# Ledger of designs, part 40: VHH binders against q9uj72

Target 1, 324 residues: q9uj72
Amino acid sequence: MFCGDYVQGTIFPAPNFNPIMDAQMLGGALQGFDCDKDMLINILTQRCNAQRMMIAEAYQSMYGRDLIGDMREQLSDHFKDVMAGLMYPPPLYDAHELWHAMKGVGTDENCLIEILASRTNGEIFQMREAYCLQYSNNLQEDIYSETSGHFRDTLMNLVQGTREEGYTDPAMAAQDAMVLWEACQQKTGEHKTMLQMILCNKSYQQLRLVFQEFQNISGQDMVDAINECYDGYFQELLVAIVLCVRDKPAYFAYRLYSAIHDFGFHNKTVIRILIARSEIDLLTIRKRYKERYGKSLFHDIRNFASGHYKKALLAICAGDAEDY
Short names: E, the ipSAE of ESMFold2; O, the ipSAE of OpenDDE; V2, 0.75 times the mean of E and O plus 0.25 times the DockQ between their complexes.

## First folded at step 22 (VHH; framework vhh_8dlx_2)

Design L3 (at its last read DockQ between E and O 0.92; V2 from the best seeds 0.80)
Fold by OpenDDE, fold request of step 23:
Structure L3 (fold): chain B 324 residues (1-324), chain A 122 residues (1-122)
Amino acid sequence: as target 1 above (324 residues)
Amino acid sequence: EVQLVESGGGVVQPGRSLRLSCAASGFTFSSYAMHWVRQAPGKGLEWIGNIYDSGRKFYNAALKSLVTISRDDSTNTLYLQMNSLRAEDTAIYYCARGMKHFWDRSEYFDVWGKGTLVTVSS
């Protein structure tokens, strides 16, 4: 199954939207002695990002206060991260996540992989601009300084946002497949470079042909070959690229499952994916999740999260009738 | 039939107090958060405040000192006490039922009353 299928999010523009009234309700929720976390959830998870921006503007206009600031002041822990995260425009949210992934103690390579392997040229361009505006740093420079080796080179290639789009060339696909095959056999630095260049720069349509030809030549699946030939974050990044080319929602389903089950519920990853994909393909992600793992994403979130944090995640994720 | 019926509106002089009532029927009133909303002539809707089934109350910051919301679940009635009324408080006052569950994916307010008119005039 390929990414060409219809995808759908879980959050949509609310009808009869009233940013002033929403802002009033949020003001009541945040500015009193008690915090109405349920109100925050019920409003912010039921408005699209553009509408949330309008609410923030209305809030600022009415109260002379920053909504995100008030949330950060009044809220705590992962619930705060969810509510605040919802208030970022998508490019700025990506920028925010990348910044925090690279700054501080250590680097969250998985965050870099997830974002840079999955974003379109347009999204990459926008997030670069947002990053520069927000942090006065160049995203490419920061990535370069925080990473190394072929992993770095691949990220640097992806962050350019210059992946080809359009025409397919079967003959070229066959040639590229041979290059990939050779790369897997020789495993030299030069071959790694050639491999990542193909994976980072060819169009998704072309890469699908390449992967098919690779299968024809080698008798092996592209992901399996990568797993056998490479290791470390370079390997993980290559796999992420291939998975995104095949089925982006399925990739995120995999990421969510891994975050929940392999890492004892990696909150940052779960939050990031739910927020970032809520208006894009989160419903499709849920479907892929259920198909592959036999349980709903809703079910797993419900079992592993708690409190208003859980409620917020579930509100974003939503569920099927059987989940309630 | 699910319905909300506001009452208690009328013409009052500035500085006076007024208590509005909202009678609920057709649903389990005690299980829902209830809200007051008003609309002044020529203006948009303004949220006044709410009261949850737990009794927790939240108010519009601009109106907090002027209003008190309460409920009587035994009589399925929501109340809005307004004090020190001003001309700008002239509006149609609505009670509304808050959404019970987020998974309903409907409007936040799923049931509205027809409203009661409050006119503050000397």
Scores: ipSAE 0.905, ipTM 0.973, lowest interface PAE 0.4, mean pLDDT 95
Fold by ESMFold2, fold request of step 23:
Structure L3 (fold): chain B 324 residues (1-324), chain A 122 residues (1-122)
Amino acid sequence: as target 1 above (324 residues)
Amino acid sequence: EVQLVESGGGVVQPGRSLRLSCAASGFTFSSYAMHWVRQAPGKGLEWIGNIYDSGRKFYNAALKSLVTISRDDSTNTLYLQMNSLRAEDTAIYYCARGMKHFWDRSEYFDVWGKGTLVTVSS
């Protein structure tokens, strides 16, 4: 009778998969003076990540060459970022994005929020391992050194990847809701700590009960209360956690809309979400986007991006081409 | 009604040259990328190369010194010139149409010809 939330991506294992032929076409695309960018798109966006790994292996076997390296030599700008990003195993892609969020000029706090607020325990553990192996650095130590205050404390709790699973306890939910209400009223350092500990540690299903009880005692929606009580990146992180608990695809739809419209097309965010969610829930994200904003994600990408970069993003998005 | 028909196959001696044709009908040939693919007996498909509507062309790295692809949009015809043929070039040669709308979840080669057999024997 009861089934959990169903989500769906836009990229699936291709039927009739032929990694040798794919590698031959990529070789033709990459190894001459001219680069066949359309071929890169048509092959790589139409294969799942596991299949892309097999293509890279076939390419190496045939030519003695690194496919990702050859793409980086021939491609530039955001198109390079999309095509290279498609070739990362998912944990390594998260690790890659976090590394560059902290390594560059200043810290990209929105990248940290987006990844750490949305990933499951298993995904967090896998990205920490990938980060260590790829960069010879500890992800938790890097977050600690690049962030501060309650924002840091909240990220540090999330990155442990130890959120409770499978429990609901209505009496505890009522108690936790009271703690959240007190934290919004008093706003001390201890209250901020208690608030983020509840949001980071309780299971999703328990938090949904907590949010219901919070509405009962406060008369306010949890997001509205956080926005009224707090500011800065701490507030943004807390809101991201709540939104992910309620409807993770809708959270990503909101992030995409903001990245396209509020920031003058924030390329890194659009690329990251499309790639990271392509095999998980990007189809569901696309549906939430149209439901909430009236225009399809496909339409907005078509209007704000250009060139082969646009083609690659549209290929990952995969649908609603006829929608307005 | 969309059709691709290869011709020009046959028996040819090693070291000789051969030109294959692919007649296209039922679609706007000039707006599509076109490909040659071959399959040797008992082997998988091998991509030979492509040519875009712009005239840009790309080849399998292993074959690029041996083949030339061209197109004539006025006659809706795709060509494959093969030189210095070897016994290993014995295969069925297919022309194929590349997908036009890359965001559709259809097979990349959406139309195939019936193939033309090339036998390289002494």
Scores: ipSAE 0.707, ipTM 0.911, lowest interface PAE 1.2, mean pLDDT 90
ESMFold2, look of step 22: ipSAE 0.629; ipTM 0.886
ESMFold2 (binder alone), look of step 22: mean pLDDT 88; pTM 0.882
OpenDDE, look of step 22: ipSAE 0.881; ipTM 0.963
ESMFold2, fold request of step 23: ipSAE 0.585, 0.514; ipTM 0.869, 0.841
ESMFold2 (binder alone), fold request of step 23: mean pLDDT 87, 87, 87; pTM 0.874, 0.871, 0.871
OpenDDE, fold request of step 23: ipSAE 0.889, 0.905; ipTM 0.966, 0.973
ESMFold2, last read: ipSAE 0.609, 0.535, 0.546; ipTM 0.881, 0.848, 0.854
ESMFold2 (binder alone), last read: mean pLDDT 87, 87, 87; pTM 0.871, 0.873, 0.872
OpenDDE, last read: ipSAE 0.901, 0.891, 0.902; ipTM 0.971, 0.966, 0.972

Design L4 (at its last look DockQ between E and O 0.74; V2 from the best seeds 0.00; counts 0 for: pae E 2.1 > 2, framework grips, grease 26.2 > 24.2)
Fold by ESMFold2, look of step 22:
Structure L4 (fold): chain B 324 residues (1-324), chain A 122 residues (1-122)
Amino acid sequence: as target 1 above (324 residues)
Amino acid sequence: EVQLVESGGGVVQPGRSLRLSCAASGFTFSSYAMHWVRQAPGKGLEWIGNIYDSGRKFYNPSLKSLVTISRDDSTNTLYLQMNSLRAEDTAIYYCARGMKYFRDRSYYFDVWGKGTLVTVSS
């Protein structure tokens, strides 16, 4: 069991917070002929989400206008996506990202994996409610209709938001490890079902014991075994679950590195992770990123992004002493 | 020492105009965005507007028809012209220096003046 590391975000509640003055400055930035993009960055990336909600309320009360709507009218491209994304309550942001991952032609399976493999029971419950209220659709039904096979079955289990919390049971850990090992050997539909049910339903604490027992039985790391035995999005999802159980900040560091370097700079993924983790563990993610890849996340964003979009991402990332 | 000193306040009758000045010293004035902020008695701070080093200006939408901000980089002076003053414009008026970097520990204002009182009274 791995314990002891503190996790921290990069965005905290601003001291001496004045939502009325913030709304006035945003009004000046958005309601004139010219748009003050630097003001948007300086305010919105330096307030926590709860404070941003109060700013939006003040803006509406003061001017009778929708702050997000005014930003969408004045802004374009990825800068618009960052600024608008900062204004979503966290459950609605997850719901928004899942909706657009499934809306229209095709499905963005990596978005589904990233969100559903990493969120807690409480986060999943809240995102299902936000999805229903915002889109008048059931999240579980949409996942079912847009996915198939064991990938679907695993997502459907995760979206229940009912992972066990609490006790470890070493005898069950040994049994569960044997089931996982047999699933890697046999690969039947029933073995795949048993494997994903263990990974989706056991507590993080219990799964860490299971992974230790798996190594004892097989002589092999769990991720390596999954990579050898399975393929496609089912394999990607199983790996994401294991990585999140072991070291969730390291999982996100891996996802960011892949988004920056594989097939070009994948803007949607970078934006989503930076916003979603900014108040949770983004500082810890930065540490894992530098430890594993040698260069800081800040350096890589600075190298691949430009303009006000880059400024906004770097402000959310908050920098590293070695980059200055 | 970085300083901002406002002047030009006083008692003025409704409907009249007033020009406030802010003398800056101890820093490269021409490289900073500058702001005007006011606080009416018993009220919170109200942002009036700003002017960037480029000369670009932005105003609180509630005040944009009533105020003009300008700067003179040769004398390190910031100005606020106010027209058609009303009793609601009675306040302490502050100039403030804008933040330069996203990761600066200071939020958007890192230096403030002491303020100058404007009283609009019949």
Scores: ipSAE 0.537, ipTM 0.848, lowest interface PAE 2.1, mean pLDDT 90
Fold by OpenDDE, look of step 22:
Structure L4 (fold): chain B 324 residues (1-324), chain A 122 residues (1-122)
Amino acid sequence: as target 1 above (324 residues)
Amino acid sequence: EVQLVESGGGVVQPGRSLRLSCAASGFTFSSYAMHWVRQAPGKGLEWIGNIYDSGRKFYNPSLKSLVTISRDDSTNTLYLQMNSLRAEDTAIYYCARGMKYFRDRSYYFDVWGKGTLVTVSS
């Protein structure tokens, strides 16, 4: 369980920041057929999101053009996705990722799981608003239409953003643990509903107690029990919730490792996590990654990515000399 | 010691051309990207453009049609050619050495010249 380690990102506000200068340099970098990709990386990966917004504003003011639009026109492939992704405020970026996960034929259920299982009530509220403003659609309605079964029900619960944030209750935790144990034994639709209700609505602090009590009662780890009793995206979502409650940075380390090693370097997942967590806990994610898997995230990115795309990811990830 | 020294500034009439030079010493000039920056009276710094060791050039879109940057690595000299000068081009012009990576420093450049004054007046 999470022991309260200090979490830290990899991107910080640059001191002596000059948005006009940055915008001028980016304007130059995006001119003509020969884009200065190194300049884009050197500036955008070394500015926090708020500063990047100021750069975009300055760019618009000076040149009458949208910086993201110009990047999308001039850049290509995954490098474009990284650079453009950095220019979104966090709620808009989440909204963007969710929209594209549900757009067209098929649904990226893993993207939905990753975002909705890991975001706070405040983040969920903000991304719902951003989603509506950007796409003129309701996020809840789109999730409902694109998913089904208990998986849908659980996502719909999470997207409400109404998780409890109160005091812990050990007695209640013991009761909830019994409910979870029963759910794992019976596996009926009703039990699935009770199980996801507990996991989606109880506070993280309370759930940690619940998981401990579950261990005491069943003699089994919560994740192991879920893996034995359930399957499909419902199972994956439940596991994601439990992992986020235990150690959110560790969850993202797991997601990154899986994306890199199990899915042939799933670019969308790697890009999304690095960008979304760069100012929150990416340094901690790196630590968890190395602790669990024996190699640094930096090392794996370096080995599996190429070109300016690799350079951009490594700049966001950052690293020590020992990572080289 | 690492040093940059600008020259070629002075008073010039509108519509005229001017070429500035920057002499570099104390480091391997050919291995660095070099920049031109200017500061008009009462205004902030304005990036003009840069040239990489590879010879690639980039310019501020607002100034692209009016300036040309070049370098001579054999003489460790950076140049700024300015054409069709206007009153608004009056400023102190600086050459600066670009950093390879911005992560550890809050500055765009690690070495500056003292600047050369260009006054455009009829």
Scores: ipSAE 0.887, ipTM 0.965, lowest interface PAE 0.4, mean pLDDT 94
ESMFold2 (binder alone), look of step 22: mean pLDDT 84; pTM 0.848

Design L5 (at its last fold request DockQ between E and O 0.73; V2 from the best seeds 0.00; counts 0 for: framework grips)
Fold by ESMFold2, fold request of step 23:
Structure L5 (fold): chain B 324 residues (1-324), chain A 122 residues (1-122)
Amino acid sequence: as target 1 above (324 residues)
Amino acid sequence: EVQLVESGGGVVQPGRSLRLSCAASGFTFSSYYMHWVRQAPGKGLEWIGNIYDSGRKFYNPSLKSLVTISRDDSTNTLYLQMNSLRAEDTAIYYCARGMKYFRDRSDYFDVWGKGTLVTVSS
């Protein structure tokens, strides 16, 4: 078996964890006239999600109150979104973000792309279950109704959560690369379907072989070819899949850079990525960010965010010694 | 040497008031966050509340109506005023110096007092 890159998050289980004292201090922070926002940050960003669930249980047991509810009453704006988001179990957080991406008059296609292109089979299975339990709706049906065309077809394949695992075949990689090259040349509906089926269904290991063979056959990088051949959200989704296969932490670093530096600081995207990746690969994302963009993620958040919101994001992101 | 020394404990009747003191030495008291914590017999630690160097105060909601924390930076002294004492308030009471940041730390406090015993009985 072949494993690619080592990845690491920024939030770990706290040693000597005391959920009762955490809950008491959070009670003090939230239940008076004044709110101790620094205490909220110092506790909640320094506990893993499982520990935060135990804190919420202790809070309810001691005070008969809903910790998330108390935070929503006392906090506002983006700071509220960060602190409340930390309190979601990971599958429910993904479900929550997808629900809000699709409800209302519009659809946040970039949120759908970011989540569905990047999650593993297990993560997709758990988020579908959480979505059903929380919203009494079927995630796949909601995606179908809110999207269309080849973009929809690709999302529907991803949300099945059935990507092949552990299979590699170099001869088949060459054949798949030829299919992808032809799809970029002919651009028919059938070619688009063949292309997304390969990208959605082959294992990451096999796709890396396919992308190398594509470069050998065409002389062109796979992302560049997709950008030249297709447009719209279908093109953006295909690129996201390729980037996640190649280097998922680098994909998220790219998304964060875009969210911080493109038109306006896109708060929802920054919050979503930092929370969702904090216990998985956010440290690795941070390293890719600095390697590619020259400045640390910590530096850019410090420059573009403000107040307790900034403090919370920086606590989740953490920094190297030079950032402090 | 950094020290915190509690005083003012003893036996009191239910319904009475009591003020505990915590004398601080060996550090710049006015720059630190201070806490009161107690431990009743056979029970775990219970956070009572804190006071920031700014004077902002926060209390365990279970105790908020019964206690007041104050500080006198000119005498380096932390106070806990307790009113309407009950038998369940029998405990060892500790003052503690708070850590400003919890990152990479397992402790809420970096200095503890030795504690002062309060017994509420008739």
Scores: ipSAE 0.713, ipTM 0.907, lowest interface PAE 1.2, mean pLDDT 91
Fold by OpenDDE, fold request of step 23:
Structure L5 (fold): chain B 324 residues (1-324), chain A 122 residues (1-122)
Amino acid sequence: as target 1 above (324 residues)
Amino acid sequence: EVQLVESGGGVVQPGRSLRLSCAASGFTFSSYYMHWVRQAPGKGLEWIGNIYDSGRKFYNPSLKSLVTISRDDSTNTLYLQMNSLRAEDTAIYYCARGMKYFRDRSDYFDVWGKGTLVTVSS
């Protein structure tokens, strides 16, 4: 029922890596009269993040110029976002996305949900640190100020990065399942609090037991129950947590599909997920995507994106021959 | 068999010009991005520049003023014109075929010539 823990990305460290030569090629691509966007794609999408950092360093050393700065100057629109996005260390990229989700016009609650529901304790810790260093603000404080209600409370719980790990207790799982069942029935503020506390603090292993017990008690799937009992971003967040516990790659496949088909190709979401997951589980995400929706992620990206932007996304996504 | 063969190297005096050639065979030359790369003694590889199938050219910023890359698709030949040669231009010069799309191979350059030696010496 639940997928195993084996996951695979699409971007790996390039063998025989030469940061100086890559930087030279990028210099040629960015510092001339014309911009070689193909070169940018061919290099940056074929290097892991750590290697990209080394390229940036070499670029700075050789030319006294900031690679990201040159990209921002020479590139435009979503292609710029992809290329620049690739140049962030993962924690800083998460921080960047969260910052813009909160400090732009309005709040992108879906971005907050996606990131905070899916990241590990370690990742959360790293992004908090990166956020503070980059923006001189506290991530928790910003989340608190930009959100409200039980949605806020749940995000605040997640951003602590203190989810339990490892130990499972079947007896406790049964008890927690009862609490969740009661919460779905009573739907009081107190019950919402108890519900989110369980979902945010119990280990993934424990929660899987809880969800099974919940099914046993209620005869209902946890996600279905949440959908019936709750509304708004609070509901969306709870569902995201449950989905991540069950199958994180499947969750991202869902997010990508929704971004592409339900939101008219929501570029920010597509870019964010592809970049963030490219070295973690994007290949697995692709598999889940195809399994669930019948078409490949590659196919959908190809059909809905255009130009060098499309090329960049497809390069990150990669694909099999049947996807072409 | 896919191969690249560089020629035109030799010993030249400083300030002179030199034109290198790279003969391609075994593949549709006109469809590929071609590059020049060099390696000076005791140093790493240095990218010189490239030319696309469209004829667009890009150069290493450090070398742009000193080199010109061109191609003749009718003869499957890549050229590197070098002007005002200096001692530091002494290197083995390689022709290489570059990746055109996505992740064709693990390495960006999938075909290399054996190189031609250029020695700039008074």
Scores: ipSAE 0.895, ipTM 0.968, lowest interface PAE 0.4, mean pLDDT 94
ESMFold2, look of step 22: ipSAE 0.654; ipTM 0.894
ESMFold2 (binder alone), look of step 22: mean pLDDT 83; pTM 0.837
OpenDDE, look of step 22: ipSAE 0.879; ipTM 0.961
ESMFold2, fold request of step 23: ipSAE 0.699, 0.710; ipTM 0.903, 0.904
ESMFold2 (binder alone), fold request of step 23: mean pLDDT 83, 83, 84; pTM 0.845, 0.843, 0.847
OpenDDE, fold request of step 23: ipSAE 0.894, 0.895; ipTM 0.968, 0.968

Design L6 (at its last look DockQ between E and O 0.69; V2 from the best seeds 0.00; counts 0 for: grease 24.8 > 24.2)
Fold by ESMFold2, look of step 22:
Structure L6 (fold): chain B 324 residues (1-324), chain A 122 residues (1-122)
Amino acid sequence: as target 1 above (324 residues)
Amino acid sequence: EVQLVESGGGVVQPGRSLRLSCAASGFTFSSYAMHWVRQAPGKGLEWIGNIYDSGRKFYNPSLKSLVTISRDDSTNTLYLQMNSLRAEDTAIYYCARGMKYFRYRSDYFDVWGKGTLVTVSS
């Protein structure tokens, strides 16, 4: 029998869950002069998102206070970002991160790439709904206004959330591979448009066939070809799409490694990935990280982060026995 | 053998004060956070508060004005002072040892006392 891919997170529903006692202990941690940051970590990283929502409800019922608001008042810096981020429902967390990536005078293109290149059709539909409900804005309109060129066109295609599913056509894969190859050779605007349409709209299964045929036709790996042919955020987005098609947990492992080592520990990226993937595939991401980079993600976070912020990240990441 | 033994419970009149004790044995008391938890008849557990080995204290906001937690590391004893007792304070009161090495668990306490009953008569 063939081994199937299985993904797993690091945060699960707590077995002896008591939202009332959790809320009481959080109340003690937050509603005085002193703040018990270790208690916040010990509770909030050990409950799944659905359970955290029940804790927030219990907190409001018992004390008439907004748990997230109390945390934002008492906490600061990156630790605040982790604790508050854990309290967002997943679609709203994606929406929140996209909103802040575009809000203000700059745009965080890497955040846009990471979220939109990696989310499934269902996740994209839910984040669009959450964005509209929370911010009273249209996600697609905001992306259009904050981005430009083929980068924008590719993001706009992804955010539709209408990638083909389950469709494969081996004969068309060869033809699509030829289109991609010509796009790398000719580099016209029309070729760029055809290239991103193929990458955004074909099913993952079909794209894997296309990438095989591309190797056969060109003698090049698809990622290497994109890197040689294009530049800027358009190139980075195309690479992210290819990497997510091949092995999404490995894509996130790569993003984490880059965030930790290439940018002097890029906090927003590490926080976003750990929170967003914690209940989906973060355990699988950890395995890919160690396989590729030789050291565990736990080890690298411990070496580069500090204080309660480090403790919170390590609690979300968890580790193998050897890490402790 | 690790053991926690509560004492000082009994029947008290409303408006009075009461101090509960928790005698600890079989471990290094001074290195652990200690907690008080209570359970009223027919109700769930209610966290009262804790005191860390550092002396830092945290209380359930609903009870903060009514209780004081203290510890005497020289006698391995945890205390709960309760003031202005009300009928709703009728409960079994437990002392509990906080986990020394909390590591990604939902459990907060690894040792419980058997509890002491406090009845606040109408």
Scores: ipSAE 0.703, ipTM 0.906, lowest interface PAE 1.2, mean pLDDT 91
Fold by OpenDDE, look of step 22:
Structure L6 (fold): chain B 324 residues (1-324), chain A 122 residues (1-122)
Amino acid sequence: as target 1 above (324 residues)
Amino acid sequence: EVQLVESGGGVVQPGRSLRLSCAASGFTFSSYAMHWVRQAPGKGLEWIGNIYDSGRKFYNPSLKSLVTISRDDSTNTLYLQMNSLRAEDTAIYYCARGMKYFRYRSDYFDVWGKGTLVTVSS
């Protein structure tokens, strides 16, 4: 379980920040057929999101053009996705990722799981608003239409953003643990509903107690029990919730490792996590990654990515001298 | 010691051309990107353009048609050619050494010249 380690990102506000000069340099970088990709990386990966917004504003003011639009026109492939992704405010970026996960034929269920299982009530509220403003659709309605079964029900619960944030209750935790144990034994639709209700609505602090009590009662780890009793995206979502409650940075480390090693370097997942967590806990994610897998995230990115795309990811990831 | 020294500034009439020079010493000039920056009276810094060690050049879109940057690695000299000068081009012009990586705790440039004054007046 999470022991309260200090969490830290990899991108920080730049001192002596000059949004006008940055915008001028980016304007120059995006001119003509020969884009200065190094300049884009050197500036945008070394500015916090708030500063990047100021750069975009300055760019618009000076040139009458949208910086994201110009980047999308001039850049290509995954490098474009990284650079453009950095220019979204966090709620808009989440909304963007969710929209594209549900757009067209098929659904990226893993994207839905990753975002909705890991975001706070405040983040969920903000991304819902951003989603509506950007796409003129209701996020809840789109999730409902694109998913089914208990998986849908659980996502719909999470997207409400109504997780409890109160005091812990050990007695209640013991009761909830019994409910979870029963759910794992019976596996009926009703039990699945009760199980997801507990996991989606109880506070993180309370759930940590619940998981401990579950261990005491069943002699089994919560994740192991879920893996044994359930399957499909419902199972994956439940596991994601439990992992986020235990150690959110560790969850993202797991997601990154899986994306890199199990899915042949799943670019969308790697990009999304690095960008979304760069100012929150990416440094901690790196630590968890190294602790669990024996190699640094930096090392793996360096080995599996190429070109300016690689350079951009490594700049966001950052690294110590030992990582080189 | 690492040093940049600008020269070529002075008073010029509108419509004229001027070429500035920047002499570099104390480091491997050919391995660095070099920049020109200017500051008009009462205004902030304005990026003019840069040239990489590879010879690639990039310019501020607002100034692209009016300036040309070049370098001579054999003499460790950076140049700024300015054409059709206007009153608005009056400023102190600086050459600066670019960093390979703009670290979040670092300035834009790690080395500056003292600057050279260009005054455009009829």
Scores: ipSAE 0.886, ipTM 0.965, lowest interface PAE 0.4, mean pLDDT 93
ESMFold2 (binder alone), look of step 22: mean pLDDT 84; pTM 0.854

